# Ledger of designs, part 20: miniprotein binders against q56419

Target 1, 326 residues: q56419
Amino acid sequence: MEGRTLEEVQEEVFKRHGVLVPKKELEDLAKALEEAGLLLTEKVEARLKEEEEKLKRERPMRLAGLSYPEGEREARAFLEAFRASYPGEGEEARVLLMPHLEPSRVPEVYGAALAALEKTPPPERIYLVGVAHRPLKEKAAALPVPFQTPFGPALPDLPALQALDALLPFELFNTPLAFREEHSLELPLFFLKGRFPEARVLPLLVARRSPELGEALKVVLRDFPGLLVLAVDLSHVGPRFGDTPLTRTLAEEARRRDLGFLERLAEGEPEAALAFLGANPTRIDGVEVVASLLPLLRERKGKVLAHRLDLEAPTLSAVGAGTLVL

## First folded at step 3 (miniprotein)

Design v11
Fold by ESMFold2-Fast, scan of step 3:
Structure v11 (fold): chain B 326 residues (1-326), chain A 108 residues (1-108)
Amino acid sequence: as target 1 above (326 residues)
Amino acid sequence: GDLIERLWELAFEVLRYLREHGERELARFIYEQILDIWEALESGDTESAIHILTELAETVARVLHRLGAPEELVKKVFELIKEVAEALGMSPEQIEEIERRFREAIER
């Protein structure tokens, strides 16, 4: 079979183009391409298999030279500039919520995360939970390889990852290719590795709500204690996201939704945070992460250190970002 | 106390032991059985849970024996199985049968 199931192809076309293509038409197309001997399909499949094989050894930097500097010295100066962008003091974190939005757009928010990390004792490992921006074969996935950074490779915590895999009802290492281009892990990891260079990492992606992931993580964290990081962005509003052009009213609504969500999480009430979003419609990409991790967020009180709604004037759109310590 | 929390604590110990001894697929299978028992404890569907617990107890005992597991781990598993069986409302006779099957599996 091709690199994806027909169901996955059908779903992707629907999401991207708003068209539900009948499975029979996709089957007929796949057969016609196969019978025609289309070399492009063969080359694409060969390339994807080669890339998947490389991902068994390491995950290379993709955003070096674009979102952060490639060299260690330059990367260190860049990180310190973000810390300087936040004038406040941090709070110790056992759970940290931080963005994965392009850092240059919300430097104060990343600075707040760095301030919190300064007050946090160095963890032996970091459970880094991001949002899948590509389909996963299962509800969640992990990639058990070193992730390259300008500060050296972030090494996987293999025993903790294997413990997590054993406790899940599905294969945890199920979609290596989803990690090839994944900014929700790469961008937070840059800051986390810069602050905690000796910490091992569990790079986790959530595509859809997985209560079993939260239950398994609760057990694994008991034997393998570490810092839990939720790398999520907040409101997505405006035409860039299929919405009405941003007005002052819509921007204020987005700010209230973001803060109402974060404030409820800070009170240790993640179910109330989710219910608040249900009552106040939103496009927060972190919903599935929070819904999956409920057992780890309940009764854990904390503080919102920063929030920004980053305005993109050319598209009349905005993305919310925040830093929350629990 | 919290029987479900103790079930997960011991389950993790057993699953880690199995993974360290090359039994990853079996560890995953056992995890799935434990989820079924947990759901039954929460929902009150005890008939299915009793059947699962009985078969799981013998399977775990057989595997731990084959791998030469420490006596302390075997003892912890045995005691928790009895506690779960009691929570599911199993009779003293049913519990003694599980104990007998567990002991026989360890001796083989």
Scores: ipSAE 0.000, ipTM 0.253, lowest interface PAE 12.6, mean pLDDT 83

Design v12
Fold by ESMFold2-Fast, scan of step 3:
Formats: sequence, C-alpha cells, structure tokens
Structure v12 (fold): chain B 326 residues (1-326), chain A 108 residues (1-108)
Amino acid sequence: as target 1 above (326 residues)
Amino acid sequence: GDLIERLEELAEEVIRYLKEHGEEELARFIEEQIKDIIEALKSGDTESAIHILTELAETVARVLHRLGAPRELVLKVFWLIFEVAYALGMSPEQILEIYERFLEAIER
C-alpha cells in the first residue's frame, strides 16, 4: 500500500487476476489491510529484509508458466513460434526498441524484434533498459545478479555495471525490491536470452528522467560496447489507465501518436519525438526512458519494423506496442 | 458461471427500475431477450445472442438515460453488456460499435 494509490492497486489486481475491482471495495480492503498491517509491521519488515537479501544472490522467474513456458524445450518452441508470426526479415540493430506487455497479445511485434536479433551480430553484453513499475529510491536502478530464464541464468556484466555506477551521482544499486516483480525486464529478457545465450546483461530500470544516466551510458558503451535495448510500451488508452473508454477515433489517435513518435526516433531525432507528444498528456511509458537516453539516440537512423495497438476487452482499453531498430 | 449470475442480478435490477418508471413493455422485452442471451452463453450458440445484445445495448442506454437513472446503474449496465459481448465472441470492432452507439444514446 506504501507509495501506491488505490488506482494503482486496482490496475495491479486487474493485471494479476483479470478483474476490475470498484474503488469503494478497494478502499474498504485497503482499510482492513492497513489495520492488519499495523499489527504486523515488524513481521512485514523482516519478510521484506529476507526478500531483499535473497535478491542479492539471484532474481528468480516470476512469469514462467504464465507469460512463457517454464521448460527449456517448450520455451524454445514458443520463441520460434513468435519469430514465425512475423513474415518479414529484420534489420541489424545497434539500438532496439521492443515492448514489454504480455507477448501473446502482440506476437508479430515480438516476432519483428526476434527478426532484428537474427540480423544482429551476437553482442558481448546487452544494456536492457525497462520502466520501473514500483518506486525507486533514485531516478534509475540496476540489480547486479543473475536473472533466471528458461534458457539458463542471464549473467550480469559486473565490470560494466561498476563502471556505470562510478559515473553516476547516485547509487545505482539502490532498490533491489523493485526488481522482485518487474515484467519490463523479465519479458524482453526471455527473448534476448533465447537469441543471445552468451551475452551478459545490464538490467536497468528508469523511474524518472535521468539525463545523467544517458551521459554515463554513452561513456560506458564506448569502453564496453553492446546492444542497447529499450523495453517500452507505447500509448496506454482507456479506463484501465484512468482515461475515457476507447472509441475508434481515440484508437486512431493513439496509433498516429505511436507511429509519429517511432518515426521521429527512426530519423535520429529523439527530441523531436518527445516534442511531438507535446503538451498533450502522454501515456507512453517509454517517455522517461527515451528522455534519459537522448545522447544514445541522436543521429541514429533506423526503421519501424512493426506496430500494433492491442485492444484489452472487456475494459475498452488499449496498449500500443512497436519494434524499432536504430 | 459468475458472469451469468451477475447478468441475472443486473437484469432483475434494470427490469425492476423500468417497471417502477412506467416502462413495462420494455421491461418485458428485456426480460425475454436476457433469457435468450443466458441460454446462448450456456449452450455456446452465440450468433442470435450477438444480434440481440447489439440491439438491446443502445435501447437500454437511451431509456435509462432518459429516465435519469443513477449513474452507478448506467455504468453497471454499460460494463456488463461489454463483458457479455466479449464472452459471446464479438469482434473488437463490433464491441467498439456498441460502445459508440451507447455513448451517442447517452450524450444526445
């Protein structure tokens, strides 16, 4: 409940259980939980400390058996099925933008990302930048431990992470618990590990705009070259996200907004991409990531390989997803 | 299941509201059509139910709005209709058409 609104709790319950709970029922539940939590504060603190201590050793899978198969053989077949869902050829990527929403909802978009990875020489390391869905103590964070996948553990690039930490004005390894449940890293990592099993990873989360992160990463990438992956979703429209219910007009506006954003990034103009979203409220969760990584995105031209606006029935909400290579 | 139980409960609430506000003919019509929709959900034969649901959504929205029904009731009807449409296998395009007609009925 700490650091969370009832609207955020409602959204999380919907994501986990597929049901939209009325605010009044959530308020009554929150009050009951707060009263129980007051009595359990010491036990809760002890449990969180234990979870944080476990995360110093490894990050376990949370979505295995839900968003992707647990077994290695089944996971490989699943990944190849996603690749087959995209009929095109990819293009080599130095920077890859891919989604992090439920893969089964946009298989052709993940397929396009896989196609790009097939054209990309195996990197020594992957800079995987996702979106924090939980509060961070600083603007960004990393977790320097192995991340479990069905293809084996994705090992951290400790020298590159330490080089990055040394250049930042804040402690990079500041919020381990934020990584306990973080699909913006886990879902892209499944596909990346499947294609580049030997690559080490820098698992990074951005909560708020951090220009210092982009500047530091530009320096680190010079000394530790690798593939930069922005794991971001595009437009979020509809009641699930605090907006009006989706109409065909709003869906078309969301598609135009997503494509205008991606096309400007493909021209190597990330400031123009951000300006295109303008003074209009943006619900693209990748905005803070793009704004943080400006030095890495400028003057890199590329191509939008895929885009889809996925409708979330029955809530009349939608999430945009795209694959962009730079 | 849960959806059918909620549909039956909400249908009873709407029917009662309509009868209490002098819309007895519409209440009887809705009662009959809801039974057909429930049967289609139970049997998996959904083609006729899709057509019925599409026609009812706009009519119910228009009448409840005209009668000044509580916003909570209108929203319950709104969301349950869309859950039923989804369960009946309506396409996203068909669901959006129902939504647009619902909004038009309420706004004008």
Scores: ipSAE 0.000, ipTM 0.178, lowest interface PAE 18.4, mean pLDDT 80

Design v13
Fold by ESMFold2-Fast, scan of step 3:
Structure v13 (fold): chain B 326 residues (1-326), chain A 108 residues (1-108)
Amino acid sequence: as target 1 above (326 residues)
Amino acid sequence: GDLIERLEELAEEVIRYLKEHGEEELARFIEEQIKDIIEALKSGDTESAIHILTELAETVARVLHRLGAPYELVWKVFRLILEVAEALGMSPEQIREIFRRFWEAYLR
């Protein structure tokens, strides 16, 4: 809710539901939020500006020691263990779809992505497109700084990022703070940097469908060729996501939805993939990314290398993950 | 203690609303999540309690949105979640994350 006040949240609720917060509840909540340091005060605003200023220099690791090892040797062993978890051979990728879910939950899916990267010639740059888990000022954003990894910093491709910015109808570098805690970029980047240590990166986040991003990327990729990576998770099912507890039927429906979506992408039919989702497209994490990148996905045939619906037993919920090469 | 009483009040409000709308299985699930928070607290595992509460806040918001819950109930539930978060000693950043996830899920 960075840049969003209690007043703005109240207005949004009123616009959507036609009701104003009772004055007493608003006063009690405002006091609790002020005491907890949640209201956007001058002190909080100054701290956010300081953190934003630090992000102009580099993006530090946030998940090191949690989702992957901090040390380079341990990180290398970790990555090779993930490759070993997938028994298949890789295939060359010009476009790679891979998850950003906690890697230890779907090791064989990340292993399939690593197998594909083994068969792929080292790219000069990687267009890494993730999902914004925090609000962006625009439909998409990028952060043009080195991203730290256990394998050293992933350097930004500044000329390609500037070319992309120039072609968009909005400021590309619009929300630096959204990148401070963003696992949809950090987790795939760990694997990509481990395989392609010399590649530069365009770290991109999509919050809402941006056809102009796809059109601009099509132009930029012509002059700055590279590997396109869609770092997206698939079905989100169960109570954690506002649905009923996972049952065998719901799990089977989620698997069919994921595979039907991926298979249509593999046929070079991304519009058919989006249509296949039917009434519940919002429960696939990567929909807005795929919808934004249509010009880059049409007419490209490929192969689904892996798919897993990972059960989160304590919450009776599940998240789908897959690896697709195009 | 006070924290457990607030968790019980949160459970009563959400579970009552869900049962009134025929969501018996969701009500049972949310009740079990709140019990898991209480058990984690009894065992001194505050980190697990924080994690479960953060996930529960988003889940509750999505369900209330889907069912078209009245705004007064949504604010009461949100306030109870914040009171639990404060009592857990959550940092301002962690509490801001609950604020963000709850309202993004509810407002869609």
Scores: ipSAE 0.012, ipTM 0.388, lowest interface PAE 9.3, mean pLDDT 83

Design v14
Fold by ESMFold2-Fast, scan of step 3:
Structure v14 (fold): chain B 326 residues (1-326), chain A 108 residues (1-108)
Amino acid sequence: as target 1 above (326 residues)
Amino acid sequence: GDLIERLEELAEEVIRYLKEHGEEELARFIEEQIKDIIEALKSGDTESAIHILTELARTVALVLHRLGAPEELVKKVFELIKEVAEALGMSPRQIELIEWFFRYAILR
């Protein structure tokens, strides 16, 4: 179809029907299709505007009944099953790194995060920093509305969000539609809300490294103290991510890079963690979040509680996940 | 001895089922994981065996559900995985998680 001219269309009609369609009729048809295309674009834009307006009120659950149970009782039992999958007792967290991939894939890793949260005093607010899976108008964004969960709505910390917005060189509330379907926030939030039902939340997405975000957050955290959560996955290897099929060597390399990255973060050396990855050949998605939050991670020593490379056999691919307490 | 023999026999049955349904690469991958778990069991590397078994359980549950495998085969696989988990000293609560994989994967 690409490169077809009006002359080629005219010839095809003549061959099939023995009629030569006048050039003007083909031009009129092209104009009618262009006008119809414009009307369709307007309709699509109207639908997107409607979805955006709905997000001004609340962010509904999208993964309930799929990644976690919809009912509160079933959700609580689910949470306890994940905690039971981790044999350790956890450590108190001021900063928590946890995954955001499908929880059933790495239950021990989420269990380690739950163990850490059990040792952590209830925060007044949680700074939940995820990874944007859809384009943002700016390097980072937030959505200042209640996020629905089976444990009730996670309420936004409006004063802290406004303080953050005021310190940034860009509009923080810039891409509401990016939050319509975002598992890097929804899945960690399920666990966080189940453990800290009264905590308010700052739901933040990072698309590209934003040093100004980390600098602003350092100021805001001083006035509005809370728990910082980095909801990030580690290595992404295999054909699903543009790689060759998973081999033992590639899996070992992914585990080595994941653990080396986490170990350096645990030593309070986030710049060394980034330098260790170099070109990030196994595609650790936490790089952009860590690079944005450097001033909050420096000189904070901690412990890696869990790490797994989850094998996705149908695609011969794997995703790394870990729990780190700082 | 007996448990390893039963694991090898069921592995052959599952691998045959996968190949019959066009999943040659997946069958190869599962075969390698089963060899790794048998090696870990023989060497006494219980921690590695538990990790591999948990990953295998979730993978097999998902794939058998996707292919619409007979309930009898799914139950047979689940019972053997549970028996291997018990032999590895996994706690009742850890075994409940494996049960959850089979319960929810079948529903999806």
Scores: ipSAE 0.000, ipTM 0.188, lowest interface PAE 15.7, mean pLDDT 82

Design v2
Fold by ESMFold2-Fast, scan of step 3:
Structure v2 (fold): chain B 326 residues (1-326), chain A 108 residues (1-108)
Amino acid sequence: as target 1 above (326 residues)
Amino acid sequence: GDLIERLEELAEEVIRYLKEHGEEELARWIELQIKFIIEYLKSGDTEWAIEILTLLAEIVARVLHELGAPEELVKKVFELIKEVAEALGMSPEQIEEIERRFREAIER
């Protein structure tokens, strides 16, 4: 209730619900809320500090038993089922763009990513770049600990992470709590670890455009070569994302925007891909990732292996997903 | 009466019932879905309305059953869903599928 008078609260309740609440009861409620807020803040702070301390050792699975199976045998069968959902052959990837959307919604898109990984020589390390769904203290962050998966822990590439940190104008290891629940890393990592069990990982989150990250990564990749993975969803359209209700026509338009973006990336023209989105208004959470990684994407030609706009009819909304190899 | 008017009246009854039984979030979601079905009926863009109606029918049937709603309310909902499906130009096979899903939901 910062900045709100009891009279304003009383008027708002009356306007919305037609009920006039006595000031004494509002005063008692305000005191109870203030006391509860202080207690909640103390307990929340204590819990967050405990969780932050645990994240210094490892990052546990959060979506096991929900988005993918917890057991190794079941997880492997699940992964092979996704591969089987894509009827095409893969292409070798130096850079892989894949989704982080719930896998069961777009199995053929994840299947295409798996097909590409089958054609790719096992990398010593994977640069896994996801999108921050929680605030970061800086434009980007990394967590230098083992990430648990059903296939065993994905180990961090500490020398490469330290080299990256040294080149950045900010602390790379700046927001460990942002990694506690982050599906843009966890879901792609499940597939990557299943295919490349020996690869070390650089788990990176981008919150805002960071050209310095792209420049630093270009230098680090020269000394520590590996597979670059952009874990990016495409169009976010409809009321669930603050837009107008989706129609068949608007869904087809979103598909065209997604493909136009991916095809320009496949031509090695990431600036053209970003300009295309600027001219064709849509919400793609990977824009900040692509804009940060421009030096790594220029002049790399490749192929779009799959694309799907996943339609969520009850919310009249949709999320685009694609697999691109460069 | 007008199908849209009858949709609005029954929607208000269902939403009120859900709110009275602690399903505030679900009531809000159903209210939104019905608003969109009405807009699509007015505009003639039936593709999304058909998909929404099919899912909405199953969800509403299941929740009303779980909350122990009166049989008369469940029957009103079923009959209106069928009328909306007919108005959207759904085939007899599609309407039978909605009926099957509704019946399975109330039996669980």
Scores: ipSAE 0.000, ipTM 0.193, lowest interface PAE 15.4, mean pLDDT 83

Design v3
Fold by ESMFold2-Fast, scan of step 3:
Structure v3 (fold): chain B 326 residues (1-326), chain A 108 residues (1-108)
Amino acid sequence: as target 1 above (326 residues)
Amino acid sequence: GDLIERLEELAEEVIRYLKEHGEEELARFIEEQIKDIIEALKSGDTDSAIWILTYLALTVAFVLHRLGAPEELVKKVFELIKEVAEALGMSPELIEYIERLFRRAIER
């Protein structure tokens, strides 16, 4: 009903049924439809509350059978195929930047991440920092429950999460529903759990720049050492993101922008990486994550292992993806 | 038949169709990616080429479908990726997964 007037409804009824409905009956119909809309809203709210309650126990798989295989054997073969898609050797990571884009679109980039994980000693815990694609009540959030994967549940590191919560000026466990459908955590977690089945996880989402999160994480990481993973995509170009259709020139500009950003991070200069993006127009979703984690990224030298620009043909758009080891 | 020769022939057909329908920038992008795949196959990096080829096949199939291309052309794209995957020893489970991705792409 939102875009329709009573006159438009009357006209449509006349055209379809050949009857001119009196204004009073149309007003009664409009009120009934408004009430039905309220009932739909209440049903949606009730379902969201139910789902929020379920998320207090576990986070189920949402993309199994779509972005990765549901069965453990098939999932293992899938992960091995991605590793095989990258011809290079990895390097040990203390900080790993990897994408959260649909894996099948950028197989070499995920393969590079797997190569790095292969060279990395198994961590006791993984700090997995993704991007919130839904509003959070605060600048950042975490969900302290097991995340289901085809390799078994990724268990939360409750002591480390509680230590982090205690150091923050806001409640860390503030928006459970934001984790219900969040590919920036689910897709990287599939690869991380496959490689490090015993590691516990701190699943973190950043919605807005939170320097207090980076400061708190620096303290927590000293007491609870682990692998820091930034699960971020790079350039977003094309009509889906408010730009013109993808052209060769725009693709080359996006690739240059992505690599310039990653190379500055690899030199241990995250402020320079952010400044580079500010000088070069961009829609990189990792900006808020990098800006929040500055204390953890400064003076860490590393290497860009892979980069690709993924073409999304249906929208003539593209998303950049890269793997960086620090 | 030589896999590289078959890839070149199909790529030429697809690129021609895209250019005829005003998708010159997309055709150029695909041309660049196919060149990279051929180089990977020539260097013996067949495993990494499988996933890139799969991505391109799905992308091309979707765009061709949206442009109203003949079903035979769309089917050729999928059949080639399946044959490449089989020839390079990809498991039946992974081939089935790729087939599901292809079906979803053309339904959109």
Scores: ipSAE 0.000, ipTM 0.140, lowest interface PAE 19.7, mean pLDDT 79

Design v4
Fold by ESMFold2-Fast, scan of step 3:
Structure v4 (fold): chain B 326 residues (1-326), chain A 108 residues (1-108)
Amino acid sequence: as target 1 above (326 residues)
Amino acid sequence: GDLIERLEELAEEVIRYLKEHGEEELARFIEEQIKDIIEALKSGDTESAIFILLRLAWTVAYVLHRLGAPEELVKKVFELIKEVAEALGMSPEQIERIERWFRELIEE
């Protein structure tokens, strides 16, 4: 119906179903749909306000029982299984890049992240930087509340968050609803909390590149040292992402793009990593995160521990995932 | 009308082939998507239905080629793709782009 006249709708219904719908009936239907839309809008607004108020106290689990087990014992066994899926040893991380897509699709990649966390001294706090999958009022946001996990709540580092807020030219604690259903924070946090149960967290979302965020974080990390985690996925290819069906050539290009990007980050050359992606930087989920955090990534050398381009047959699409320690 | 009938017939053939070759998950996905396409067409959302159909047909052609399906089956899928493109009012230039994608798929 969108962008069509009532006359055109009436004619099409008649041609396809042999029924002439009177104009008044179509007008009455349109009015009923408009009234239903208004009522739905009021109900949605009331619900969103209610959800926003709840988020002032805590961020509940949304993916428990779906992407990871709800119970603590089962969650611990699940985490151990992922670690076992990676045959290598980890390396100490000062900066960790890990994925945020469904863990069961790339168990070896999450296993590599767990291996790195095993070799990393327990941090007092984790700067967890994810990708906003909903619009933010500002370029970046944080939610300063406990995030529930099967291992107990991940507590916010309030002094460090307040220090960060004070250095930014925008309100850091904006758009709390963007955190209600945000897998780029929830899925990595499950693994991070399981490994570092005592660490406090700064849950951060980036929607658009924010050089001021990177500069502010560089200052805050001096006073509040911790582990920096970039929770980003790599190439997104295929029909599920509005692209053509995956071919061998496109899959090989995606793998080369992912690895070239990660390898340049491992050389301490984040600007070169971004340049390597050329005109299609948005095909990698974490481009805006990396672009925002340049001051924290320059001249930090490291190693790519794992990479996988996960192929999903139902949609002939693929998502790249990797683990990088710096 | 004719397009829907041909879609249903080709879909049944493709789904049968996929199930015979261990692609049960993809076969189920295609069954569900085709049902949604038909419902959209019946509700008058013709443009959305045709768009989804075109995308699904490309996906199917690629999987059949990957599985080593007979050239005749892959060709049937591409002929449906071209007919959908024509139904959408695509230009000769757009049809040529579809033909190039087909050639790239074969060369894989």
Scores: ipSAE 0.000, ipTM 0.190, lowest interface PAE 16.8, mean pLDDT 81

Design v5
Fold by ESMFold2-Fast, scan of step 3:
Structure v5 (fold): chain B 326 residues (1-326), chain A 108 residues (1-108)
Amino acid sequence: as target 1 above (326 residues)
Amino acid sequence: GDLIERLEELAEEVIRYLKEHGEEELARFIEERIKDIIEALKSGDTELAIYILTWLAFLVAEVLHDLGAPEELVKKVFELIKEVAEALGMSPEQIEEIERYFREAIER
């Protein structure tokens, strides 16, 4: 009832609906609501605890059969089809920015990422940095368990994760439940595991700017070299994201902001990229990731391989996606 | 009325699904809460019915998603919840929040 008295509730019901609910019936219902609240809380807590325990052993596939095929053979054909959708050649990547948007919406962009991976020597490990779509207890988190894929489990790089944890002023393994359903890691990982089946992974989520994470990662990458992957989407515009319906003008503005952001990153100027967005506001997924990883992006030049603003006609909304090699 | 009959029928379907997946206690809890909602609707107590319905809607959405229920069932549950919420005079904002939650469950 949130602090409302039974008399206040009864009075409001009478005023709005012209019905006088007898106090005894109202008391019985209030008791049922309080008991329901306790039972609901207990059931929710039990379910969350069970899910948390499962995540201590492995991270199961959640999008298999939906965003990518469950079977290994079908998954391989799917991967090859995406590569084929990009007509260009890739570039070797030391840092790869790729989307985590539903792959079928931007096949050429994922194809560009695959082309870059094709030109990249197989890394011993991949630092996969995604965006937290659920609250984290700290600014960033990691989950040190195998992540299931159709190509077999992507194994965690435990020594590198422990080295990272030791350098941070907060517990790195702080929110396992945030990883239960996290497409910003699962979707890029599908492509990365398909291309580099032997690479170990550091699955990282950023919720808020953590300069400490970037500084720590710079140290860890020196001792544990690997491929850095920023799994971020670009502009989010339209009613689905709390904005007005998409117009031609808004779509053109979003494309300009996406490309301006990516081009500045490609010039090795991540601070300029962030400043550009501040001057030209838009909802770019991954701003907090870029802001956290500044030490790893400065003075590193590269190339934008692909960009698309995907239009979601039913909601008059759009999401930008791009592939950038540094 | 027609709405109460449809609520009872869908409740029976959801409860059967939960029992088939080993959620006997949760099925009993949902059955009891639906009876409370029906009684509130019959008595015209919309305020308390809204509170019970809101709690139940979030619980059912989460459980059906966790159990991997067919999209058709999840959609049917949401459509009925929306009709009940509208009949109870729930605000457009509250209905929109429930709709967003079910939509997110389907998209997962």
Scores: ipSAE 0.000, ipTM 0.181, lowest interface PAE 15.5, mean pLDDT 78

Design v6
Fold by ESMFold2-Fast, scan of step 3:
Structure v6 (fold): chain B 326 residues (1-326), chain A 108 residues (1-108)
Amino acid sequence: as target 1 above (326 residues)
Amino acid sequence: GDLIERLEELAEEVIRYLKEHGEELLAEWIEYQIKRIIEALKSGDTESAIHILTLLAEFVAWVLHYLGAPEELVKKVFELIKEVAEALGMSPEQIEEIERRFREAIER
């Protein structure tokens, strides 16, 4: 009955099936369908409220058995296999940029991140900053609950999260449901928890540029020192992302764009990195995270350990991934 | 037989040029699209074959122009596409639509 009159529906049923349905019966049917639609919406809203309530206690694994093994022993072997996929040596990280796309697509890049973590002293806490793939009520959000992993729960750093919340002009714990299905936190967390099982975590999502988040984090990090992790992917190119089909030339442009961005970050020049992207149009999902965290990235020099452009032949598309230590 | 032969000639011409210019991924994609057209035809789904050919024609025109292909090669590829369209039983109006899309892709 969507955009049709009852009279039109009655006429069509008669034409197709030779049955004349009285107007009263059609009105009753339309009413029943409308009420069923309202009931379905009500049930969906009830389920969302139920899930939101559960998220006040813990964040369960969603990608276990899909992107990583569910069992601890198997998960440990999986993590060590990724480390082995990177032949280089790591470097100590004060800030680590790593990807959040499907790990099996870029094992060498995750391996490079693991190599850097091997050279890094175990932090008391990890500031894990990912990208919101669902709407947030504010520019950024956090969820102050244990995140389940195959290596046990990653516990929230409640004092540090409360200190951060106090410094922000908005409520930090504003959109719990956005964390229910969030691979930009879950996938990096698998590797981080496997390497630093005792570290507490601040799971943070950025939806839009929040300079106030970067300023607040700079203050909180002085009182609560820890490892800063930017979980971001690089270039998104090709038809899957609303772009032209990927040619060899366009793939080389994407690789140069990714590396130019990372190299400028490695020189401690994040504004130059953002300006470089502005001059070279792209869809890098990390731009909002980098723009939010400028105070934490300025004048920190480091090194690009790995980069890969993951090609998806069926869609003529690609996603860039990299590991950067600062 | 003739229709499949013309599709194979179209594929060989475009794929050879793409490989000569280092576009292995695009060559594989063109090969896959031609295979889809042939399989649609073998299953009696001429409408799907026509749809895939129309999209393929526009894409091929854009790629050849983007790579700076010689005018003679672009003309030959266009004539092969037209021959396939005629063999598929497309109307003069449908063939004119392919010509319009091909020309617009070249100009962009």
Scores: ipSAE 0.000, ipTM 0.275, lowest interface PAE 12.4, mean pLDDT 83

